# VH-VL binders against Protein DJ-1 homolog C (DJ1C), part 11

Target 1, 167 residues: Protein DJ-1 homolog C (DJ1C), of Arabidopsis thaliana (Mouse-ear cress) (q8vy09r84to250)
Amino acid sequence: KKVLVPIGYGTEEIEAVVLVDVLRRAGADVTVASVEQKLEVEGSSGTRLLADVLISKCADQVYDLVALPGGMPGAVRLRDCEILEKIMKRQAEDKRLYGAISMAPAITLLPWGLLTRKRTTGHPAFFGKLPTFWAVKTNIQISGELTTSRGPGTSFQFALSLAEQLF

## First folded at step 4 (VH-VL)

Design J10 (from J01 with heavy chain Y102D G104Y M105F V107Y; framework fv_inotuzumab)
Fold by ESMFold2-Fast, scan of step 4:
Structure J10 (fold): chain C 167 residues (1-167), chain A 118 residues (1-118), chain B 112 residues (1-112)
Amino acid sequence: as target 1 above (167 residues)
Amino acid sequence: EVQLVQSGAEVKKPGASVKVSCKASGYTFTDYYIHWVRQAPGQGLEWIGGINPDSGYTTYRRKFQGRVTMTADTSTSTVYMELSSLRSEDTAVYYCARSDYDEYFDYWGQGTLVTVSS
Amino acid sequence: DVQVTQSPSSLSASVGDRVTITCRSSQSLVYSEGNTYLSWYLHKPGKAPQLLIYEVSNRFSGVPDRFSGSGSGTDFTLTISSLQPEDFATYYCMQSTYFPYTFGQGTKVEIK
């Protein structure tokens, strides 16, 4: 099972690290890809995170799951990555699993049109601003191929849910 | 106190349109969804659709798609439901109802009788 | 669409009776994290429906404790432990796990 976890400047460390760790422990082949111009990125709290590859190496790869961490400005960096946008739209078109936590649903997925007819949750600060009828207050939501969750405090539950869906 | 107050009864001819209002008070208008539910004579309750007043985004039951339009006016805390191309089977009492994101209807309007007759 | 079926369609009862109404859905109403979006409403002619029970078993504020809800998955029950004069009404269950939201056909509780 192949999994993509993209990271960028300002990615939330707990969300990214928990996703990678839990999915690797479950037996997934996890690729961490930087959307920046170098492999090492600074997370939202100043932690240095080291990616496996640049996102440009992932443009033509097929993944069983793509899971987006949040954080600010990390979610914005992911949103503004054209390569990642194309990967995610292809993921949804093929009806393959994708997930987003915290700021990523509202900041990254919503502008790409990937929340249409999906029951979604996200960061409490932006929950009421999700411009979708399908917004739901729960800590984790599975809606077909999309799983969403609220923030760092729900990261472990989010990652476990994704692992269960993969295996 | 939370209140939803609806507009008065309407009598329409087949083919006409009707627009029913639901004025909210006693809470922050944009924090809750508003749904519309109807009951035709001798029938049960039927969900029509709902609106998120904050975003203006709507969802409708498929049988009403193309005939129903829901809108929200935040300046007056009022939701509207417009139903077009009326048929005799649209004769019903129409209710607005409030939901939080937990998706149950906690407060309801008093109902608006819409009669469609030739 | 998720179908919701109530039984019985009607029943006759006396004040003080225990009344049980059943609601069955065509598919499981359990959603992510175990939330189950099934609610019960009381409806009288000329009045708006009133929420009684939400998320299977939670009483709405002000609802008397003689009303209780139970169930899981596809099978749900509303119980009135000791029927009062004001309880003669039609009862509806509603699922809101999936769009479109769907109501049962109603159960009319009539004076015996």
Scores: ipSAE 0.019, ipTM 0.566, lowest interface PAE 5.4, mean pLDDT 89

Design J11 (framework fv_inotuzumab)
Fold by ESMFold2-Fast, scan of step 4:
Structure J11 (fold): chain C 167 residues (1-167), chain A 117 residues (1-117), chain B 112 residues (1-112)
Amino acid sequence: as target 1 above (167 residues)
Amino acid sequence: EVQLVQSGAEVKKPGASVKVSCKASGYTFTDYYIHWVRQAPGQGLEWIGGINPDSGYTTYRRKFQGRVTMTADTSTSTVYMELSSLRSEDTAVYYCARDYYEGFDYWGQGTLVTVSS
Amino acid sequence: DVQVTQSPSSLSASVGDRVTITCRSSQSLVYSEGNTYLSWYLHKPGKAPQLLIYEVSNRFSGVPDRFSGSGSGTDFTLTISSLQPEDFATYYCMQSTYFPYTFGQGTKVEIK
């Protein structure tokens, strides 16, 4: 089972680390990819995060799951990565699993058009940006291939849900 | 078992309002959206709108905007559709239906609303 | 609004016949980066509609395997491989990719 977790400047550390740790413990082959120009990025709280590869190495790979951490400006950095956008759109087109937590649903997935007709949750501060009919106030929301979650406090639940769906 | 049970038939005069209820049972009420669909005599099915019972947010077909209001009462697991400024063209059987992967899996039995002078 | 057109508007058939109904949308129902939301319903006078097929080709729980859905983009088909007495009804397709959701005008399957 191959998983992609992209990170960038301002990625939320708890969300990224919990995703990677839980999925690796579940037996997934997790690749952490930087959307920046270098492997080391500074997270939203100042922690230095080290990726396995640059996202350019992932452009032609097929993943069973792509899981997006949030954070600001991390979610914006992910949004602005054309390679990651292409990977995510291909994921959705092929009906392969993808997920987003916290800021990522509203800031990253929504501009890419990947929330259409998906029941979604997200960070309370950005909940108002979600498509209002489809927005739900749950900690975890599964809608077809897409799983969304609220924030750092729900990171463990989010990662466990993804592991359950993957295996 | 999943059931949606609607209120009984109504006869209204032009200009009046009607409020139809749809009581859900057999599932977690807030986990599924409820939509309303009508069928006028001799006509096909027409989507009116839907409600997210968890958030209360609604979406309506443009032609009903300003005349239709959908609400949800989580304490009674009931969705309501109120249609105002009734016209003879509003005579129809009104159905509530549960949204399952963007299709309607379970439907209420229907409520006939007759608008006549 | 996305327009949905069914053909034929009516057909006459006998028990055991293979029946096909088509549904055409005015624009692609493929969400560009995701799923295709087209469903099929059986409707009889005095009864509520019943879901047969969702997301183009998925049979709803309890629906007999004589019912199948296929298609992509703008062209979709419902097939009944061997018509049974209880299948004489009006059939509707619905697109739910875009708000507002829109139904086809219906196809009435009548006894020959």
Scores: ipSAE 0.015, ipTM 0.580, lowest interface PAE 6.3, mean pLDDT 89

Design J12 (framework fv_inotuzumab)
Fold by ESMFold2-Fast, scan of step 4:
Structure J12 (fold): chain C 167 residues (1-167), chain A 117 residues (1-117), chain B 112 residues (1-112)
Amino acid sequence: as target 1 above (167 residues)
Amino acid sequence: EVQLVQSGAEVKKPGASVKVSCKASGYTFTDYYIHWVRQAPGQGLEWIGGINPDSGYTTYRRKFQGRVTMTADTSTSTVYMELSSLRSEDTAVYYCAREGYEGMDVWGQGTLVTVSS
Amino acid sequence: DVQVTQSPSSLSASVGDRVTITCRSSQSLVYSEGNTYLSWYLHKPGKAPQLLIYEVSNRFSGVPDRFSGSGSGTDFTLTISSLQPEDFATYYCMQSTYFPYTFGQGTKVEIK
């Protein structure tokens, strides 16, 4: 099972590290990709995170799951990455799994149009930005191929849910 | 009786702003998105943007970003669309429309906005 | 942005004719749990647009059964099985799978 976890400047460390660790321990082949111009990025709390590859190396690859960590400005960095946007839209069109936690649903997925008529949750501070018909106040929400979650405190639950869906 | 009723026609000069209202009745106002769509003379329908009346969250088509503002007043069940820095190309009939689960099922009657010097 | 193109731009027809209008999107409109968010609207001068078909093939309540929608992925069709006098209008398809929502350029059905 192949998994993509993109990171950028200001990515939330707990969300990114828990995703990678839990999914690798479950047996997934996890690629961490930087949306920046270098492999090393500084997370939202100042921790240095080292990616496996630049996102440009992932443009033509198919993943069984793409999981987006949040954080600020990390979610904005991911949103502004055109390569990642194309990968995510392809994921949705092909009905392959994707997920987003914390600020990523409202900040990254919503502008790309990837939340239309999907039941979603997200960070409480940004909950009001989610579509009203489909917004839910749950810690984990699975809506077809999309899984969303609230924040760092739900990171393990989020990663475990994704691992369960992969296997 | 589910209805959307819009404000009347406006004539504006280039550079001015216009604010069109859309008053909802006959349903729970906060349960349905309201979108704005326009049609310029001789042109097709063009989606401008939409608002979630419950949260106030808005989504705009990029070409209108910075010039359009959509707001909702839950006390009067009214959505507003304000378009600033008007150009002659903004001359159009502007419609509000409710989007439920089945698409844009209820539309306002339209508001003609004429931008002329 | 997802581009939506209709064909033909206009057609002439007589009452009782079968009319077919096509709509093509620049990318697949299949979304989420397999739903495809393509709708069709009828528009007459001086009146608001009217919803005819939603999610490709579902007739909106009150819409006559002579209207039908079909298609998948990127190719969609609106069919009017037997054109009536009130059906002379402009027809628009709209995709709402992706932001921004986009309309086709319209197909005008005229008397001949």
Scores: ipSAE 0.013, ipTM 0.515, lowest interface PAE 8.2, mean pLDDT 88

Design J13 (framework fv_inotuzumab)
Fold by ESMFold2-Fast, scan of step 4:
Structure J13 (fold): chain C 167 residues (1-167), chain A 117 residues (1-117), chain B 112 residues (1-112)
Amino acid sequence: as target 1 above (167 residues)
Amino acid sequence: EVQLVQSGAEVKKPGASVKVSCKASGYTFTDYYIHWVRQAPGQGLEWIGGINPDSGYTTYRRKFQGRVTMTADTSTSTVYMELSSLRSEDTAVYYCARGYDEAFDIWGQGTLVTVSS
Amino acid sequence: DVQVTQSPSSLSASVGDRVTITCRSSQSLVYSEGNTYLSWYLHKPGKAPQLLIYEVSNRFSGVPDRFSGSGSGTDFTLTISSLQPEDFATYYCMQSTYFPYTFGQGTKVEIK
């Protein structure tokens, strides 16, 4: 089972680390990819995060799951990555699992058009940016291939839900 | 209780713009999408686009892109649809409608927009 | 765009008749959750359209039980089990699985 977790400058550390740790413990082959020009990125709280590869190495890979951490400006950095956008759109077209936590649903997935017809949750501070008809105030929301979650405090639940769906 | 009330009929010249209002009452305005649908004389129903009143996010049918603008005023619970560069084929009854489970459950009464020289 | 085609375009019926209207989409309307977003509307001249059925077979609040919806994938039907005087109208199906939302061309149910 192959999993992609992209990170960038300002990625929320707890969300990224919990995703990687829980999914690896579940037996997934997790690739952490930087959307920056270097493998080392500074997270939203100033912690250094080290990716396994640059996102350019992932452009032609097929993943069973792509899971997006949030954070600011991390969610914006992920949004502005054209390679990641293409990977995510392909994921949705192929009906393969993808997930987003905290700010990623509103800041990253919504501009890419990947929340259409999806019941979605996200960070309370950015809930108002989600499509109101489809927005729900739950800790975890599964809508077909898409799983979303509220924030750092729900990271463990989010990662466990994804692991359950993957296996 | 739940209702959408639209502004009155408009008569416009080709090239003009028209702005139709849709005032919501009886529910939490920001909880539901508002969509716009039109019907030209002797034709069927045509979806124009929709707006999320909470975020302001809009989705338009491509043929109207660049000519249509949808806005929401939360203070008055009113959605507006402005259509510019009017042509005779834009003559139609324009409806606003509330999104409900990907269907339209509550509709405005309709606004006739006539475009003629 | 997903094309939606209704048949027949018009029909003549008497009160008490069973009426069936068909709606076909150019591609499957099944969404990844297993939901199918196909709805039916009744429209009379001078009035706004009214929702009858949503998600293929769910009757909207207050809609009489003589109205029923069925179907799957690309083929859907609206059935009126015993036509009443107030049912003479034009009926539209709409798909809302994909943007843009698209309507069928309408089926006019007229007095025989």
Scores: ipSAE 0.007, ipTM 0.515, lowest interface PAE 9.4, mean pLDDT 87

Design J14 (framework fv_inotuzumab)
Fold by ESMFold2-Fast, scan of step 4:
Structure J14 (fold): chain C 167 residues (1-167), chain A 119 residues (1-119), chain B 112 residues (1-112)
Amino acid sequence: as target 1 above (167 residues)
Amino acid sequence: EVQLVQSGAEVKKPGASVKVSCKASGYTFTDYYIHWVRQAPGQGLEWIGGINPDSGYTTYRRKFQGRVTMTADTSTSTVYMELSSLRSEDTAVYYCARDSYYDEAFDIWGQGTLVTVSS
Amino acid sequence: DVQVTQSPSSLSASVGDRVTITCRSSQSLVYSEGNTYLSWYLHKPGKAPQLLIYEVSNRFSGVPDRFSGSGSGTDFTLTISSLQPEDFATYYCMQSTYFPYTFGQGTKVEIK
């Protein structure tokens, strides 16, 4: 099973690292891709994160799961990546799994139009940006192919849920 | 010392508006949702709606849409519920309650505010 | 809306009795990996409601161990193993899995 985890400047370290570690331990082939111009990015708390590849090398690959960490400005960097937007829209169109945690549902997925009629949770501070009718306050929310979660404190639950859906 | 303290009883005429306050203390105001629940005489508990104090985001039960407005003032750690176009059936005790983002249960409640609507 | 129905609407009991109250939802309350948002409250006239049980079976801080919750999916139960004088009250279940949040109609536990 192939999994993409994109990272950028200001990505939340706990969310990214837990996601990668849990999915790799479950047996997934996880690719960490930088949306920046280089493989090394600085996370939201100043930790240096090293990607496996630049996102440009992922444009034509099919993934069984694409999982977005949050963080600020990491979620904004992911939002502004045109290659990632195309990959995520293809996931939704093909009904393949995708997920987003913390800031990513409201900051990254909502502007791309990927939350329409999806029951969605996210970081409490950004809950007001989520669609009223479909916004929920749960720790983990599965809505078809989309899984969302609240923040660093729910990272392990988020990653385990994705692993269980993938296998 | 985690507390929610509500404003005092109100008597209103039909067609008037009422604004009830709920002041939070003893915790980080923006970490919890605040919801409003009422109980009319001889009836059960009825959820009205809730607000995220951090974002100002609100969710209301459909029957109150257009008549209820919830707001939050982070500088005073206070949530307000305003109910307009009051009817006799709005006579009730109104409670504010704290809801954790994580356990989705109302763990701390205000003492209640009696709103009486009569001519 | 998710409908929540309690039974019975009232019961008479004596101190020391085992009391069981049931709560049924119109659809499954399971949300995310095993989280089920059903809570139980005790309410007395002139006082604010008090949380007893959250997420089906977890006792809230300070709640006596005679109170227990159980159930899954659509069927839930609150049990009071040995009723005490302070337990004569109205009990409500609430689902908070879906908006709007909905309460059961209440179960009044009265002195026999």
Scores: ipSAE 0.014, ipTM 0.543, lowest interface PAE 7.9, mean pLDDT 89

Design J15 (framework fv_inotuzumab)
Fold by ESMFold2-Fast, scan of step 4:
Structure J15 (fold): chain C 167 residues (1-167), chain A 119 residues (1-119), chain B 112 residues (1-112)
Amino acid sequence: as target 1 above (167 residues)
Amino acid sequence: EVQLVQSGAEVKKPGASVKVSCKASGYTFTDYYIHWVRQAPGQGLEWIGGINPDSGYTTYRRKFQGRVTMTADTSTSTVYMELSSLRSEDTAVYYCARGDSYYEGMDVWGQGTLVTVSS
Amino acid sequence: DVQVTQSPSSLSASVGDRVTITCRSSQSLVYSEGNTYLSWYLHKPGKAPQLLIYEVSNRFSGVPDRFSGSGSGTDFTLTISSLQPEDFATYYCMQSTYFPYTFGQGTKVEIK
């Protein structure tokens, strides 16, 4: 089972680390990819995170799951990555699993048009930026191939839900 | 039994506002969307908009944007549609209808509320 | 907005007749997940509309099996295999793949 977890400058550390750890412990082959120009990125709280590869190496690969951590400006960095946008749109078209937590639903997925007709949740502070009929106020929301969640405090439940769907 | 019960007929003058209620019973109110659809005399059905009672978020057909407001009161399982700046063309029977997000069919409908706009 | 056009606008029929109503959309109604959100409704004067068919071909609970839906992409059909007295009504198709939801103009089925 192949999983992609992209990170960038300002990625939320708890969300990224929990996602990677839980999915690896579940038996997934997790690739951490930097959307920046180097493998080491500084997270939203100043922690240095080291990616396995640059996102450019992932452009032609198929993943069983792509899971987006949040954080600011991390969610913006992910949004502005053209390669990641193409990977995510292909994921949705192929009906393969994808997920987003915290700021990622509103800041990253919504602008890409990947929340249409998907029941979605997100960070309470950014819930108002989900100007969508399908927005719901739940901690975890599964809508077909998309799973969304609120924030760092729900990151363990989010990762477990994704692992359960993957295996 | 699952049902939607609407408020009674209204007669309004041009420029006034009307607020129609739609009370849900027999199901979990926040599990379904509520849509509003109208039919003017001699015309077909026209979708106005809808509300997600769980989130409170709404979507409106562009021609009604700025004139229509939909709200939900979860304590009474009631959705409201308020239409302002009424015109004679707004004379119609207004229906609320329950929508499911999975197959998008409107399966339960209110009985309809006649709104007449006349001078 | 996605335009939905029904044909014919009206027809006259007798009890026992096979009735076919068509519905065409200005663009494909296939959602990216492969579902097609087209539904059919029956409407009688003084009553609320009622759902007959959802997602092109699925008969709603309690709807008689003489009603059937078919089609794909932009072309859809509602068929009544043997018209009954209670079936004289106006029929509407509705697309709900895209906002705003749009109805066809209606097809009135009248006694011949």
Scores: ipSAE 0.110, ipTM 0.673, lowest interface PAE 4.5, mean pLDDT 90

Design J16 (framework fv_inotuzumab)
Fold by ESMFold2-Fast, scan of step 4:
Structure J16 (fold): chain C 167 residues (1-167), chain A 120 residues (1-120), chain B 112 residues (1-112)
Amino acid sequence: as target 1 above (167 residues)
Amino acid sequence: EVQLVQSGAEVKKPGASVKVSCKASGYTFTDYYIHWVRQAPGQGLEWIGGINPDSGYTTYRRKFQGRVTMTADTSTSTVYMELSSLRSEDTAVYYCARDLEGYDSSFDYWGQGTLVTVSS
Amino acid sequence: DVQVTQSPSSLSASVGDRVTITCRSSQSLVYSEGNTYLSWYLHKPGKAPQLLIYEVSNRFSGVPDRFSGSGSGTDFTLTISSLQPEDFATYYCMQSTYFPYTFGQGTKVEIK
């Protein structure tokens, strides 16, 4: 099972690290990819995160799951990555699993057009930016191939849900 | 069949608050969002906000944030919209309407409307 | 906010006329999986608005077949093929792709 976890400047550390750790413990082959120019990325709290590869190495890969951490400006960095956008749109087209936590649903997925008619949760501060008819207040929300979650405090539940769906 | 029945007309003074009710029947109350739309005299339709009656989650148009509150009472299948700090510009007919979010995000069934007049 | 503009603001017509009303959005309403959330409503004084068309071109149950919707992206049209006496009303389009939901300003169809 191949999993992609992209990171960028300002990625939320707890969300990224929990995703990677839980999915690897579940037996997934997790690739951490930097959307920046370098493998080393400074997270939202100043922690240095080291990616396995640059996102350019992932452009032609097929993943069983792509899971987006949040954080600011991390979610914006992910949003602005054209390679990642193409990967995510292909994921949705192929009905392959993808997920987003915290700020990523509203900041990253919404502009890419990947939330319409998907029941979605996200960070409370950005909830008003989600499509109103599809927004829910749950800590974890599964809507077909998309799983969303609220924030750092729900990271473990989010990662476990994805692992359960993947295996 | 499906019906939304609203409370009667209200006359309020500037600065007061008004609470309009919308009682649903003929379907599973918690399966559909309820929205509120108003029309001031001589003006068009304006969306105010909506509520998910199952979760209690609300979404409001920014200009009403802080003075509008929507609530749902599942025991009576009733949605309420309370608007505070009333101004004469709030004089309008207020409608509740049901959203078909599972099959379409449109307003399929509407309440009869409640006229709220703000005057001194 | 996504702005929705109707044209014309009003028109005069006779029974039997073909009437066309247009609706333009400031942003594409096509979002995720190709769905487009644009609906049309008929409103008469003293009555609640009534749904006519949803998702651009789907006629709501009980709506006469003289009403049809078309369009894509940012440009949408409501057509009444042969106007009837009960069709003299104000028509509104609404986008519900993006929060907040926004209505056009309305098009009043008046007897000539």
Scores: ipSAE 0.007, ipTM 0.509, lowest interface PAE 9.1, mean pLDDT 87

Design J17 (framework fv_inotuzumab)
Fold by ESMFold2-Fast, scan of step 4:
Structure J17 (fold): chain C 167 residues (1-167), chain A 120 residues (1-120), chain B 112 residues (1-112)
Amino acid sequence: as target 1 above (167 residues)
Amino acid sequence: EVQLVQSGAEVKKPGASVKVSCKASGYTFTDYYIHWVRQAPGQGLEWIGGINPDSGYTTYRRKFQGRVTMTADTSTSTVYMELSSLRSEDTAVYYCARDFEGYESGFDYWGQGTLVTVSS
Amino acid sequence: DVQVTQSPSSLSASVGDRVTITCRSSQSLVYSEGNTYLSWYLHKPGKAPQLLIYEVSNRFSGVPDRFSGSGSGTDFTLTISSLQPEDFATYYCMQSTYFPYTFGQGTKVEIK
């Protein structure tokens, strides 16, 4: 089972690290990819995270799951990555699993058009930016192939849900 | 089984308000959206708007904005549609309908309809 | 608003006939991920509408296999392969790709 976890400057550390750790412990082959020019990325709280590869190495790979951490400006960095946008749109079109937590639903997935008619949760501060009709107030939400969650405090629940869906 | 049961027929005078209820059963109320559709005599179906019962968030067709209010009561699994400033053109059968989410879409179950007559 | 137009507005048919109803939208109903939100409904006077087909070609649970849907982009078709007595009704297509949701004007299938 191949999993992609992209990171960028300002990625929320708890969300990224919990995703990688839980999914690897579940037996997934997790690739951590930097959307920056460097493998080393400074997270939202100043922690240095080291990616396995640059996202350019992932452009033609097929993943069973792509899981997006949030954070600011991390969610913006992910949003602005054309390679990642193409991977995510292909994921949705192929009906393959993808997920987003915290800031990522509203900041990253919404501009890419990946939330239409999907029950979606996200960071409470950004419910006003989600497609309000489809927004839900749950800590974790599964809508078809998309799983969303609220923030660092729900990271473990989010990662466990994705692991359960993958296996 | 899935059921949507609506309140009974109403007769109102122009300028009044009407509130129609739609009680859901047989499924998890907060997992599906509820929309309202009307049919005036001799006309086709017209979408009015919808509500997400989990969030309470609504969307309305522009021509009804300011006159329609949709609400959901999770304790009774009931959705309400209130239409104010009634005109004779609002005479119609009003239906509530359940909507799929995600990649599946369609009004899979409908209420039986509520006739609202607006006459002086 | 996305306009949805049905043709014909009415038709006369006999039991056993093949019936075809067309629905055309003013713009493509394909969402960016390739989903197309076009559904078909059967409506009889005094009764609630019933879902027949969703997302262009998927038959709703319990709907007889004589009903089929096809099409793409802006042009969609509902086919009844062998009309039965209970099929004399008005048929509506609806797009739900964009708010506001819009229905076609309806096609009445009448007894010859």
Scores: ipSAE 0.068, ipTM 0.653, lowest interface PAE 4.8, mean pLDDT 90

